# Ledger of designs, part 30: VH-VL binders against Isthmin-1 (ism1)

Target 1, 164 residues: Isthmin-1 (ism1), of Danio rerio (Zebrafish) (Brachydanio rerio) (q5ege1r286to449)
Amino acid sequence: LFGVDTDSCERWMNCKSEFLKKYMSKVATDLPSCPCFYPTEVAYSTADVHDANTKRNFRWKDASGPKEKLEIYKPTARYCIRSMLTLESTTLAAQHCCYDDSMKLITRGKGAGTPNLISTEFSADLHYKVDILPWIICKGDWSRYNHARPPNNGQKCAENPQDE
Below, E stands for the ipSAE of ESMFold2; O stands for the ipSAE of OpenDDE; V2 stands for 0.75 times the mean of E and O plus 0.25 times the DockQ between their complexes.

## First folded at step 20 (VH-VL; framework fv_tiragolumab)

Design f1 (from j4 with heavy chain K109E; at its last look DockQ between E and O 0.61; V2 from the best seeds 0.00; counts 0 for: pae E 2.1 > 2)
Fold by ESMFold2, look of step 20:
Structure f1 (fold): chain C 164 residues (1-164), chain A 125 residues (1-125), chain B 113 residues (1-113)
Amino acid sequence: as target 1 above (164 residues)
Amino acid sequence: EVQLQQSGPGLVKPSQTLSLTCAISGDSVSSYNAAWNWIRQSPSRGLEWLGKTYYRSKWYNDYAVSVKGRITINPDTSKNQFSLQLNSVTPEDTAVFYCARDTIYGDWEEYFDYWGQGTLVTVSS
Amino acid sequence: DIVMTQSPDSLAVSLGERATINCKSSQSVLYSSDDKNYLAWYQQKPGQPPNLLIYWASTRESGVPDRFSGSGSGTDFTLTISSLQAEDVAVYYCQQYYTTPYTFGPGTKVEIK
């Protein structure tokens, strides 16, 4: 068989696509949609935000601190949030949402949040291996990464490029 | 077994450039799970972090404000080393210099688990 | 910059007795997103580099004796040596790794009385 792809990034993405199909279906059911505006309460504590599509309240934590390394991983974002795990969660995933200086959801591009398949609440190590390393192996190709892990805009927030 | 071996001159004249090298064995300078640091120690300043170099999507550098503008830290992937250059030195730069690795996961465990042996660098005319 | 302070500057303790070292940070080093304190402790003996003892404020590095323990949260941290041994004579440093520049305390010298 000629033409078998040996690209390391492609190999990683192909392995993930079969697993991701099953897991992403569960994530889409389990996780809230990103709020269109940064809930400023998270700067002080947690925020409870109602998700109309699932008819549930979700608790959110700030994810904007220096350990997040937003300048590397979400370079156009100023703020991010992550949904908190509960005992009712069906996955270890967390919704991840990022916002510009005006606190508006970034819906596309290199600053847009992408679902964490493994929440940092569960394991920072496993989060790094599952959510960060694929981006690194693909040399920081955000377009390719976001194709496999689409940024959430289930609330149909206004399209937000960083320049606007 | 990770080891860090330092090399470089121990005496540098004022206004010149201090240059040190740290050779890595048992790990890679381009490891996705590590960052490569320089730290100095003197009686007047105690332990002082100077900066680091590391690879994620590209090479990144973080430098301490106290030495920014004078410091350069470079990886050398072919020799599995990283270097320190500190320009325009004065006697106040006299210190023991250490290279150090910060640990596992690269971004969250930035404490120093492996250190070089230390190099006393004296800046004197 | 997060300023790290330590007390006392030096400490003389009888063999087998408890040594207690305090460390304070000018800002919290607790990250609420993972509930971890980004605080480490090092031991340094003359002519040697610092050796890692504790990370996450209270987690002992592999091979560190059980007599070493760390505690505290936010801005106030303590290193305790429950039964001082002769080989524990050293300078002990705390260090924050929450944000750059990473900063160290000035050190506490521990001696046998």
Scores: ipSAE 0.558, ipTM 0.833, lowest interface PAE 2.1, mean pLDDT 87
Fold by OpenDDE, look of step 20:
Structure f1 (fold): chain C 164 residues (1-164), chain A 125 residues (1-125), chain B 113 residues (1-113)
Amino acid sequence: as target 1 above (164 residues)
Amino acid sequence: EVQLQQSGPGLVKPSQTLSLTCAISGDSVSSYNAAWNWIRQSPSRGLEWLGKTYYRSKWYNDYAVSVKGRITINPDTSKNQFSLQLNSVTPEDTAVFYCARDTIYGDWEEYFDYWGQGTLVTVSS
Amino acid sequence: DIVMTQSPDSLAVSLGERATINCKSSQSVLYSSDDKNYLAWYQQKPGQPPNLLIYWASTRESGVPDRFSGSGSGTDFTLTISSLQAEDVAVYYCQQYYTTPYTFGPGTKVEIK
């Protein structure tokens, strides 16, 4: 009933929905760039960070808690953060950034954060269905997943890791 | 509707292995939205989560430290069930054992919406 | 491990009266990412497994009567039975599912006065 379907993975990764394409385009313009370093303030509260690309301030929350299951979904990440929705947001998306043990942005590979099309602030359930379930259906193929949803490096942070 | 049906012996000798099975109906043991848990209850220890098995592109197991090293939870997709093995039991392991499902609505919603009927397992010589 | 405590240990309430059960966690079970409290309440009657009543601290499970309600956030939670009925006699448990191992409170026995 709930088995893995390779065809389903292809459908998710190669979706040619015009609506989805437009939405993803909006997401790309709506979301802040990932900070190059983990904003340590998020460990205690929220962090306000100025985004140079959009010239707006964004608030970030820590996303490293046990419910994130980083060991499964981002196995090389130590820390992750998500941007919060704003009144100016035109999408329901959240930027997702992950960092290594040195609190440096992971820009590629299986540990890299990818934009969440649905913010957990809006709906955790929908977030699961839209952002997490495709990963599962694709058997954790981070390569295909990242191709469809590229990790953000809008601030041109150093590539990390070097060998991926 | 989801139903969990437990089976297994209610008496185990010390140092032996406790074995229970939980048959699933109305859902799949390999569901992407569910996890399958074992929980025990005793007067001395109350309700105690022991561990779970779940499928997320591959099979995962999480075990409580209190029983880690002695516990194995295995899924059986062919029979749509999962089992509990607890090795080297002592009288302290005497309890009512329950299998239980995490909710199906979201990832890591780890409250238990469906339970087996429970099985009293007594460890005694 | 997150330690769960409940108060009182037992509670006797007259029919039709309010019953209030408190639950505390040794650390916050509020997740900052989704602003949800990973706290559930169960009702257990003799010879039966626990029955889910409340999840996310305040959301009633389907089929649960309206007289049951959950409230609280962070480390302090409350289960309220607005008007105790005879069938509500049971032991009630809170459970955190914020992190493994998932832990339960010791239970509160609710009886009719």
Scores: ipSAE 0.291, ipTM 0.784, lowest interface PAE 2.0, mean pLDDT 92
ESMFold2 (binder alone), look of step 20: mean pLDDT 91; pTM 0.931

Design f2 (from j4 with light chain D34N; at its last look DockQ between E and O 0.74; V2 from the best seeds 0.00; counts 0 for: pae E 5.2 > 2)
Fold by OpenDDE, look of step 20:
Structure f2 (fold): chain C 164 residues (1-164), chain A 125 residues (1-125), chain B 113 residues (1-113)
Amino acid sequence: as target 1 above (164 residues)
Amino acid sequence: EVQLQQSGPGLVKPSQTLSLTCAISGDSVSSYNAAWNWIRQSPSRGLEWLGKTYYRSKWYNDYAVSVKGRITINPDTSKNQFSLQLNSVTPEDTAVFYCARDTIYGDWKEYFDYWGQGTLVTVSS
Amino acid sequence: DIVMTQSPDSLAVSLGERATINCKSSQSVLYSSNDKNYLAWYQQKPGQPPNLLIYWASTRESGVPDRFSGSGSGTDFTLTISSLQAEDVAVYYCQQYYTTPYTFGPGTKVEIK
């Protein structure tokens, strides 16, 4: 009843929904770029960061807590952050960025953050369905997942890791 | 509706292995939205979470440190059940054991919404 | 580990009166990402497993009477029975599911005065 369906993964990967394409395009323009370094302020509160690409200020929250289950979903990440929704947001999405032990942005690979099409601030349930469930259905194939939802490196941070 | 049915011996000798099984109906042991837990209860230790097994692209097991090294929780997809093995038991392990489900739908809702009936396991010579 | 405590250990309340149980966690169980408190309440009657009453600190499980309510945030939580009924005689436990190992409070026994 609840087994893995490989066809479902392919369907997700090959989804040709025009709505989804348009939404993802909006997400790409709506979300802030990932900071190259983990903003340490998020460990204690929210961090306000100016995004040069959008010329807007965004607020970030830490997403490294136990409920994020980084050991499962981002096994090489030490820290992750998520952007907060703003009044100017045209989507319900949140940027998701992950960092290594040196607090450097992971730009690729299984530890790299990927945009959340649905922010947890809006709906945890929808976030699960839209952002997490596809990862699970694809058996944690981060390569395919990242292909469909590329990690953000809008600030042109150094590639990390070097060998992936 | 989800139901959990426990089975296994209620008496185990010291140094032996405690073995219990929890049969699942109304849900799947490999559900992406569920995790399957063992919890025990005793007057001395109260309610104590022991560990869980769950499938998220692969099988994961989380164990409490208090029983880590002695505990194994295994899923059986063919029978839609999961088991508990606790090795090298002592009288201190005497307790009522419960299997329980938590639902990981969205925010990792790791509270227990469905429970087995409980099994008293007494460790005694 | 997060240590859970409850107060009082036991509580005797007259029928129809308010019962209040407190629970404390040694650290916050509020997650900043979603602003939810990972705290649940259970009712346990003799010979039965715990029965889920409240989750997310204040959300009633389906089928739970309205007289049960949960409140609090961070480290301090309260379960309230607005009007104690005879069938409410039980031991009540809080549980944090913020991080493993999941931990329970020691329980509060509620009796009729």
Scores: ipSAE 0.672, ipTM 0.879, lowest interface PAE 1.0, mean pLDDT 93
Fold by ESMFold2, look of step 20:
Structure f2 (fold): chain C 164 residues (1-164), chain A 125 residues (1-125), chain B 113 residues (1-113)
Amino acid sequence: as target 1 above (164 residues)
Amino acid sequence: EVQLQQSGPGLVKPSQTLSLTCAISGDSVSSYNAAWNWIRQSPSRGLEWLGKTYYRSKWYNDYAVSVKGRITINPDTSKNQFSLQLNSVTPEDTAVFYCARDTIYGDWKEYFDYWGQGTLVTVSS
Amino acid sequence: DIVMTQSPDSLAVSLGERATINCKSSQSVLYSSNDKNYLAWYQQKPGQPPNLLIYWASTRESGVPDRFSGSGSGTDFTLTISSLQAEDVAVYYCQQYYTTPYTFGPGTKVEIK
């Protein structure tokens, strides 16, 4: 391969932001809000957590293992979780939440989780192409990426970190 | 079709530096979906992963603890190659050295699908 | 480091008969978020590099004969050759790729009785 393709973040994000805005409006009502504290049960199994905003229970799975590459993709996060797909899901998306070493939700910045538009439960390959590749092309510019895919704080958890 | 072709000397004196090169055809050393590994094999250690290099907006390296501090793996995008440098070798470093590719997309699949032909390197005074 | 062990160290099997190789990891290589076992099997013949046979514990690499199958989960895994052929005489290795350093089993030599 010659590598003449431009990997410009601007071109990639402009294309993806139009797609993302249409898809994200559907995701905004489908996915649970992130718990304010890491549910420690996920270290050993899945956790069933009540989502007060939608008054539904959602099942969560740990997303903190070495295959998640948190040191690259969420460099201030110590723990992460991902919501599991259900028969009631209207999208293929998964909520993604990340936590600091005090187990508090990271609500902004480079360690904050962002929704996965394609759950790894559906397709790891599509997840990579849709959720990971754009971040890579943008050189890991978390502020631009997070603008297009805002970290969830629907439960209005305490801002963390308090300053940028 | 991906092919990995190794080159480098087969005899190295103790305390010197072992240097090998792996040429890639059918893929790019800077491919987002691949990582480029060195593995060695000896009767005393069996198969032993040494480290890898890969490109994700910038170059990254991971090295095995057993050789950390002595190993360097470098890509060469202009020649579509990557190299192994192992410093301060001893007779215990005598092994067949392999370069290998893994694919790292999706769930970060890191098994080795293509291997070089192997290079026996003997460390002897 | 995840230690990989294999049993037996060697086995002799008659042509057309089943060969069974076991591999055990010192900790689970099952990743809960995707429910996949990060385990591979390789075949190595004399004077050749290892060749990938199976990944994710049970998925055959393209071009691998269907007499090769993998099974198991967590810490215990098995490679089965359902009908041994002459060209299957080799050393077989399991490998975990759950985390670095990637580690291999010590190998199982398969030969014809």
Scores: ipSAE 0.247, ipTM 0.741, lowest interface PAE 5.2, mean pLDDT 86
ESMFold2 (binder alone), look of step 20: mean pLDDT 91; pTM 0.933

Design f3 (from j4 with heavy chain K109E, light chain D34N; at its last look DockQ between E and O 0.73; V2 from the best seeds 0.00; counts 0 for: pae E 2.7 > 2)
Fold by ESMFold2, look of step 20:
Structure f3 (fold): chain C 164 residues (1-164), chain A 125 residues (1-125), chain B 113 residues (1-113)
Amino acid sequence: as target 1 above (164 residues)
Amino acid sequence: EVQLQQSGPGLVKPSQTLSLTCAISGDSVSSYNAAWNWIRQSPSRGLEWLGKTYYRSKWYNDYAVSVKGRITINPDTSKNQFSLQLNSVTPEDTAVFYCARDTIYGDWEEYFDYWGQGTLVTVSS
Amino acid sequence: DIVMTQSPDSLAVSLGERATINCKSSQSVLYSSNDKNYLAWYQQKPGQPPNLLIYWASTRESGVPDRFSGSGSGTDFTLTISSLQAEDVAVYYCQQYYTTPYTFGPGTKVEIK
């Protein structure tokens, strides 16, 4: 009976929670913009990258390992990074950025990174529930998912892919 | 809570297909939080993971290289089961076969928390 | 494939004494993004399937006695039974779940001396 005749993805996208709305606003303001190129230093350690928009330095960690399941969740990406939580963080969120074979930021499409509302540093379980399950509920429809969780391109990197 | 009940023949002739079924109670084969595995155990090979099936945006399979090309794992949502088919068996495939659940909740926790009772499958004429 | 090895192959330990089992992986099972070791330990008694004891190298599964503990990181891991009990007679396996194919150690048989 309950939920049998409803589109669960549509219900998720139309959520009007005041808390969620405020939280997403904080996330959009608090997180760094994605670097336009994969910072290759993360393959061996973390990388410190200056973020012009927030006037802060952020640490980034590689997010390309097998536990990320990129073949499922970001199928056109070859590399991803995630911003690290700091003592100055005002949210539990992390910026998530994905890159193609040429190490260029993917700015749209199924391979583009999207902000994690809950960092895996805080809780992999909550990250799954908040950031992954909506994609599953939406049957892997990246277009609908990305409308609710737009990929970051605050650095105004070249569009990738170009559609051509 | 979760129980895995295996069924299938214990004798298979060389070159035939080994076929086993694992019935699930206390969980769903289509659960977003689990993956459904086959593992075998023999004196010569020890414990050997064979493959898994699981659902996310669609059904996914992952098979061990050693049996890829011979193995198929199929979910059956209507019966809440999953199966193993291993083609072209030889006596080297003789083993106790287990089905097992791993929790892939968050895709980070892929250790085996529930196991079937085991089925000895002997491959001989 | 990540090859798992264990030592010793078998050991006999007096009741109430410490048993130590070592496990090594051919590649690191530490994921740098979350700093977790994807290593589990199982206990298997005759005629039974393996039973989960430890995951993430050192986290005890619910209901597992406190005398079982896991330690180590990267490629080197240890299972310790601090005070061996009669019911601990079994074969113990380590297993990596960092990447497929998931692989197991060859097992360590523990007996009471």
Scores: ipSAE 0.496, ipTM 0.821, lowest interface PAE 2.7, mean pLDDT 88
Fold by OpenDDE, look of step 20:
Structure f3 (fold): chain C 164 residues (1-164), chain A 125 residues (1-125), chain B 113 residues (1-113)
Amino acid sequence: as target 1 above (164 residues)
Amino acid sequence: EVQLQQSGPGLVKPSQTLSLTCAISGDSVSSYNAAWNWIRQSPSRGLEWLGKTYYRSKWYNDYAVSVKGRITINPDTSKNQFSLQLNSVTPEDTAVFYCARDTIYGDWEEYFDYWGQGTLVTVSS
Amino acid sequence: DIVMTQSPDSLAVSLGERATINCKSSQSVLYSSNDKNYLAWYQQKPGQPPNLLIYWASTRESGVPDRFSGSGSGTDFTLTISSLQAEDVAVYYCQQYYTTPYTFGPGTKVEIK
């Protein structure tokens, strides 16, 4: 009933929906860049961070808790954060950033955060279907996933890890 | 509707392996939206989660530390069921064992919405 | 591990009266990322498996009568039966599913006075 469908993965990866393309373009402009370092304030509360690219302030929440299942979805990440929706948001998306043990941004590879097209603030269920389920369907092929949804490095942080 | 049907012996000798099976209907053992758990209940230990198996790009198993090293939960996709093996049992392992489903609809809703009927397993010589 | 406790151990309530069961977790089961409480309540009758009543601390499972309600946040939770019915005689358990291992409370036996 729920077997892996290669065709479904390909359909997802090769989706040529004009709507999706437009939406992703909006997401790219709507979301803040990932901080180069884990904002430690998120461990206790929300963190307000100024985004130089958009010249706006964004709030971030920690996304490193057990319910994030980083060991599954981001196996090399120690910390992750997610941006919060704002009144100025034109999309329902959230930036997702992940960091290593040294709290440095992971810019590539299987541990790198990728933009969530649907923020969990809007709908956890829809987030799962839109952002998580495709990853599962593609058998955790992070390479293809990241290709379709590139990790953000808008602040030009050092590449991490070096060998990927 | 989801149904879980348990089967297996109700009597096991000390040091032997307890084996139970849970047959699934109305859902798939390899569902991306479900996980399959074993829980036991005894007067001395109450309700105790033992572990689970689930498929998320690959098969995962989570086990309680209390039984880790002795427990194995295996899915069988061909039969749409999953099993419990608990090795080196002692009388302290005597309990009613339940298989149960938890679901993931977005936030890892790991509460148990469907349960098997339960199987009393007595460890005795 | 998160340790769950309940109070009282047993409760005798007259028919039609309110029954209140408390549950405490040794640490918060509120996830700051989504502001949800990972707490469930079960009803168990003799010879049956636990039956899910409440999840997310306050959301009733489908088919659960309105007289059952859950409240609380963080570490302190309450299950309330607004008007106890004869069929409500059972043991009630809270369970946290914030982190593994998932843990249950010791149970509260509800009886008719």
Scores: ipSAE 0.806, ipTM 0.915, lowest interface PAE 0.7, mean pLDDT 94
ESMFold2 (binder alone), look of step 20: mean pLDDT 91; pTM 0.934

Design f4 (from j4 with heavy chain T103E, light chain D34N; at its last read DockQ between E and O 0.69; V2 from the best seeds 0.81)
Fold by OpenDDE, fold request of step 24:
Structure f4 (fold): chain C 164 residues (1-164), chain A 125 residues (1-125), chain B 113 residues (1-113)
Amino acid sequence: as target 1 above (164 residues)
Amino acid sequence: EVQLQQSGPGLVKPSQTLSLTCAISGDSVSSYNAAWNWIRQSPSRGLEWLGKTYYRSKWYNDYAVSVKGRITINPDTSKNQFSLQLNSVTPEDTAVFYCARDEIYGDWKEYFDYWGQGTLVTVSS
Amino acid sequence: DIVMTQSPDSLAVSLGERATINCKSSQSVLYSSNDKNYLAWYQQKPGQPPNLLIYWASTRESGVPDRFSGSGSGTDFTLTISSLQAEDVAVYYCQQYYTTPYTFGPGTKVEIK
């Protein structure tokens, strides 16, 4: 299926698993769109935000703490948030959104959040293996990673940054 | 099982560079699940974390502010070890130095589960 | 920086009796995302490096006797030796690994009465 000399990152990117494709399609319809601006309420508690695309309310939690290691994984992001699982969720995924110093959504580049196929609420271990480990395997190549896991901009927020 | 073996001189003159090495067995210095630390201990300052080196997408270093301008921690993948260099030492740097491993994995469990035997380094003219 | 404190500075306990050591952090070391306390306990004997006893505030490291236990959350933590043994004479340290720089308590010396 893959060339003998194909690196692990490329194999991951080009994975043609039918299960994975189906799951990712389901994730795309299950997750809320990223808010265009950082919901400041998450700094003190969870924030309940209405998603116009799904016509449902989602709860968001801050993901900017020291153990998120944004300086490593999202070096241009100041804030990040994750959607929480709901009773209506059909997947185990969580939306991940990151924002700059002006609290504007980063829509592309190395600082852009990407959907987590496994929410940390379900399993931190699986989240690491499914979402974080591929990033490590790709040696932090955000371009390749984001190609496989496109950042969400369902609210059609302004492109950010503009120079990328 | 993981073992850490320290080596280096125990006496350094003021203004010179303190150099120590920590050899790793039972794990890899480039492991995605581990970070490699230097810690010192003295009666006046107690246990003090100095810094660490670890690999993710590239090599990263975190240093304590107290020594940041003088400290360098380098991995050596060819020998599966890592080193400490502390420049411009003074008598206040006299301490027992330890290398130690922490398990970062996915949750960043940055407690120290394996330690070197310790090396007393005395700064004296 | 997160400042760690311990009490008491020293403790003398009879063989077979309970020893209790307290540790406090100047800031919470509880991570809201996973509800884990980033707090560890170490035992150090003369001429040896610290030995890990407890992590996540209450999880015992493999090989550590059952008489050692950790409890607490947020900023207040406790290490308990339910029945002190002769080999337990040592200095005990708490350490936070929530944020860098990682910081240790000043230590509590445990002796036999």
Scores: ipSAE 0.899, ipTM 0.944, lowest interface PAE 0.5, mean pLDDT 95
Fold by ESMFold2, last read:
Structure f4 (fold): chain C 164 residues (1-164), chain A 125 residues (1-125), chain B 113 residues (1-113)
Amino acid sequence: as target 1 above (164 residues)
Amino acid sequence: EVQLQQSGPGLVKPSQTLSLTCAISGDSVSSYNAAWNWIRQSPSRGLEWLGKTYYRSKWYNDYAVSVKGRITINPDTSKNQFSLQLNSVTPEDTAVFYCARDEIYGDWKEYFDYWGQGTLVTVSS
Amino acid sequence: DIVMTQSPDSLAVSLGERATINCKSSQSVLYSSNDKNYLAWYQQKPGQPPNLLIYWASTRESGVPDRFSGSGSGTDFTLTISSLQAEDVAVYYCQQYYTTPYTFGPGTKVEIK
């Protein structure tokens, strides 16, 4: 009865298609860095935040509502934000950033945001296939999932949580 | 086509446990794309969502506060079914009970696209 | 809990005429982050379970006749039957699915004069 297939999560983590490599590279250069603190303006509307590395302003929207299911996907996060698509966007991706109770960026661990390769603004269905299904296949193992989709800390925010 | 078939007793005595089962055809209880709900309908409360079970990193349950502590919803993957247990029932629990599916593919679509046929459960001695 | 109300409680409409049903939620069911209204409508005939008609406030479920339409946003929603047919005699319910517990309106009974 012991029939062992290769771990599905490992197969997903090791997918190396040329299209995916190219797309991931564009995502890394196209997306803003996460702000180190939750921009509280997003609780009421969108927030415009300057991104030092790209020298561009980006618009962010709150991603903390009950339909985000943070208790499932990002269990230590209290707040999250997502970057919005613009006419300047060269990918369909969105930056995703999550914050603790003190509104500080979570830079690692189960509550850290991870970039969406497909923005929910573009397609909730494609986002599910590309970003959510792999998380499910990995059984919510944040260490493996985050290895393939590293949380952004381009602003070099203080590590959070510290030392574990 | 997805179909939900309910079974279970229609008469339960006060203080006992109400137990119902919903058999699924045309879909899998273990699907990543669906969640499995119980809803009841009575003249005093109208339509009332009771709770659901679904899979993500593990099996999850969401229960309505009004029945929390008395309710259990479990999947049975071997029989492709899910169940409802409601403990310590009173005559106020008399209702038609429905099982229902919602899709959690893409958005969390917590409106109910398929319903079971309904089971009248009367709580009386 | 989001309380759902409907008006009228009952409605008698001549065959072929328009029927209009209102639904109001005690707080917004619009999620501003995706601009979706988490509001559905159901039809229930005697001895049957509810049948989904409309979701996202205005999107018809597959197989639902185009005489059924939904409109509204935030807290105020309307179901319209543009030309009432005999088979449309039923009770109609709105339902919010924004946050738990998911709640239903008390229903509006529609009948033919």
Scores: ipSAE 0.803, ipTM 0.903, lowest interface PAE 0.9, mean pLDDT 91
ESMFold2, look of step 20: ipSAE 0.758; ipTM 0.884
ESMFold2 (binder alone), look of step 20: mean pLDDT 92; pTM 0.937
OpenDDE, look of step 20: ipSAE 0.846; ipTM 0.927
ESMFold2, look of step 22: ipSAE 0.752; ipTM 0.882
ESMFold2 (binder alone), look of step 22: mean pLDDT 92; pTM 0.934
OpenDDE, look of step 22: ipSAE 0.663; ipTM 0.884
ESMFold2, fold request of step 24: ipSAE 0.781, 0.793, 0.777; ipTM 0.898, 0.898, 0.895
ESMFold2 (binder alone), fold request of step 24: mean pLDDT 91, 92, 92; pTM 0.929, 0.934, 0.934
OpenDDE, fold request of step 24: ipSAE 0.895, 0.898; ipTM 0.943, 0.945
ESMFold2, last read: ipSAE 0.780, 0.775; ipTM 0.894, 0.894
ESMFold2 (binder alone), last read: mean pLDDT 91, 92, 91; pTM 0.930, 0.933, 0.931
OpenDDE, last read: ipSAE 0.898, 0.863, 0.899; ipTM 0.944, 0.934, 0.944

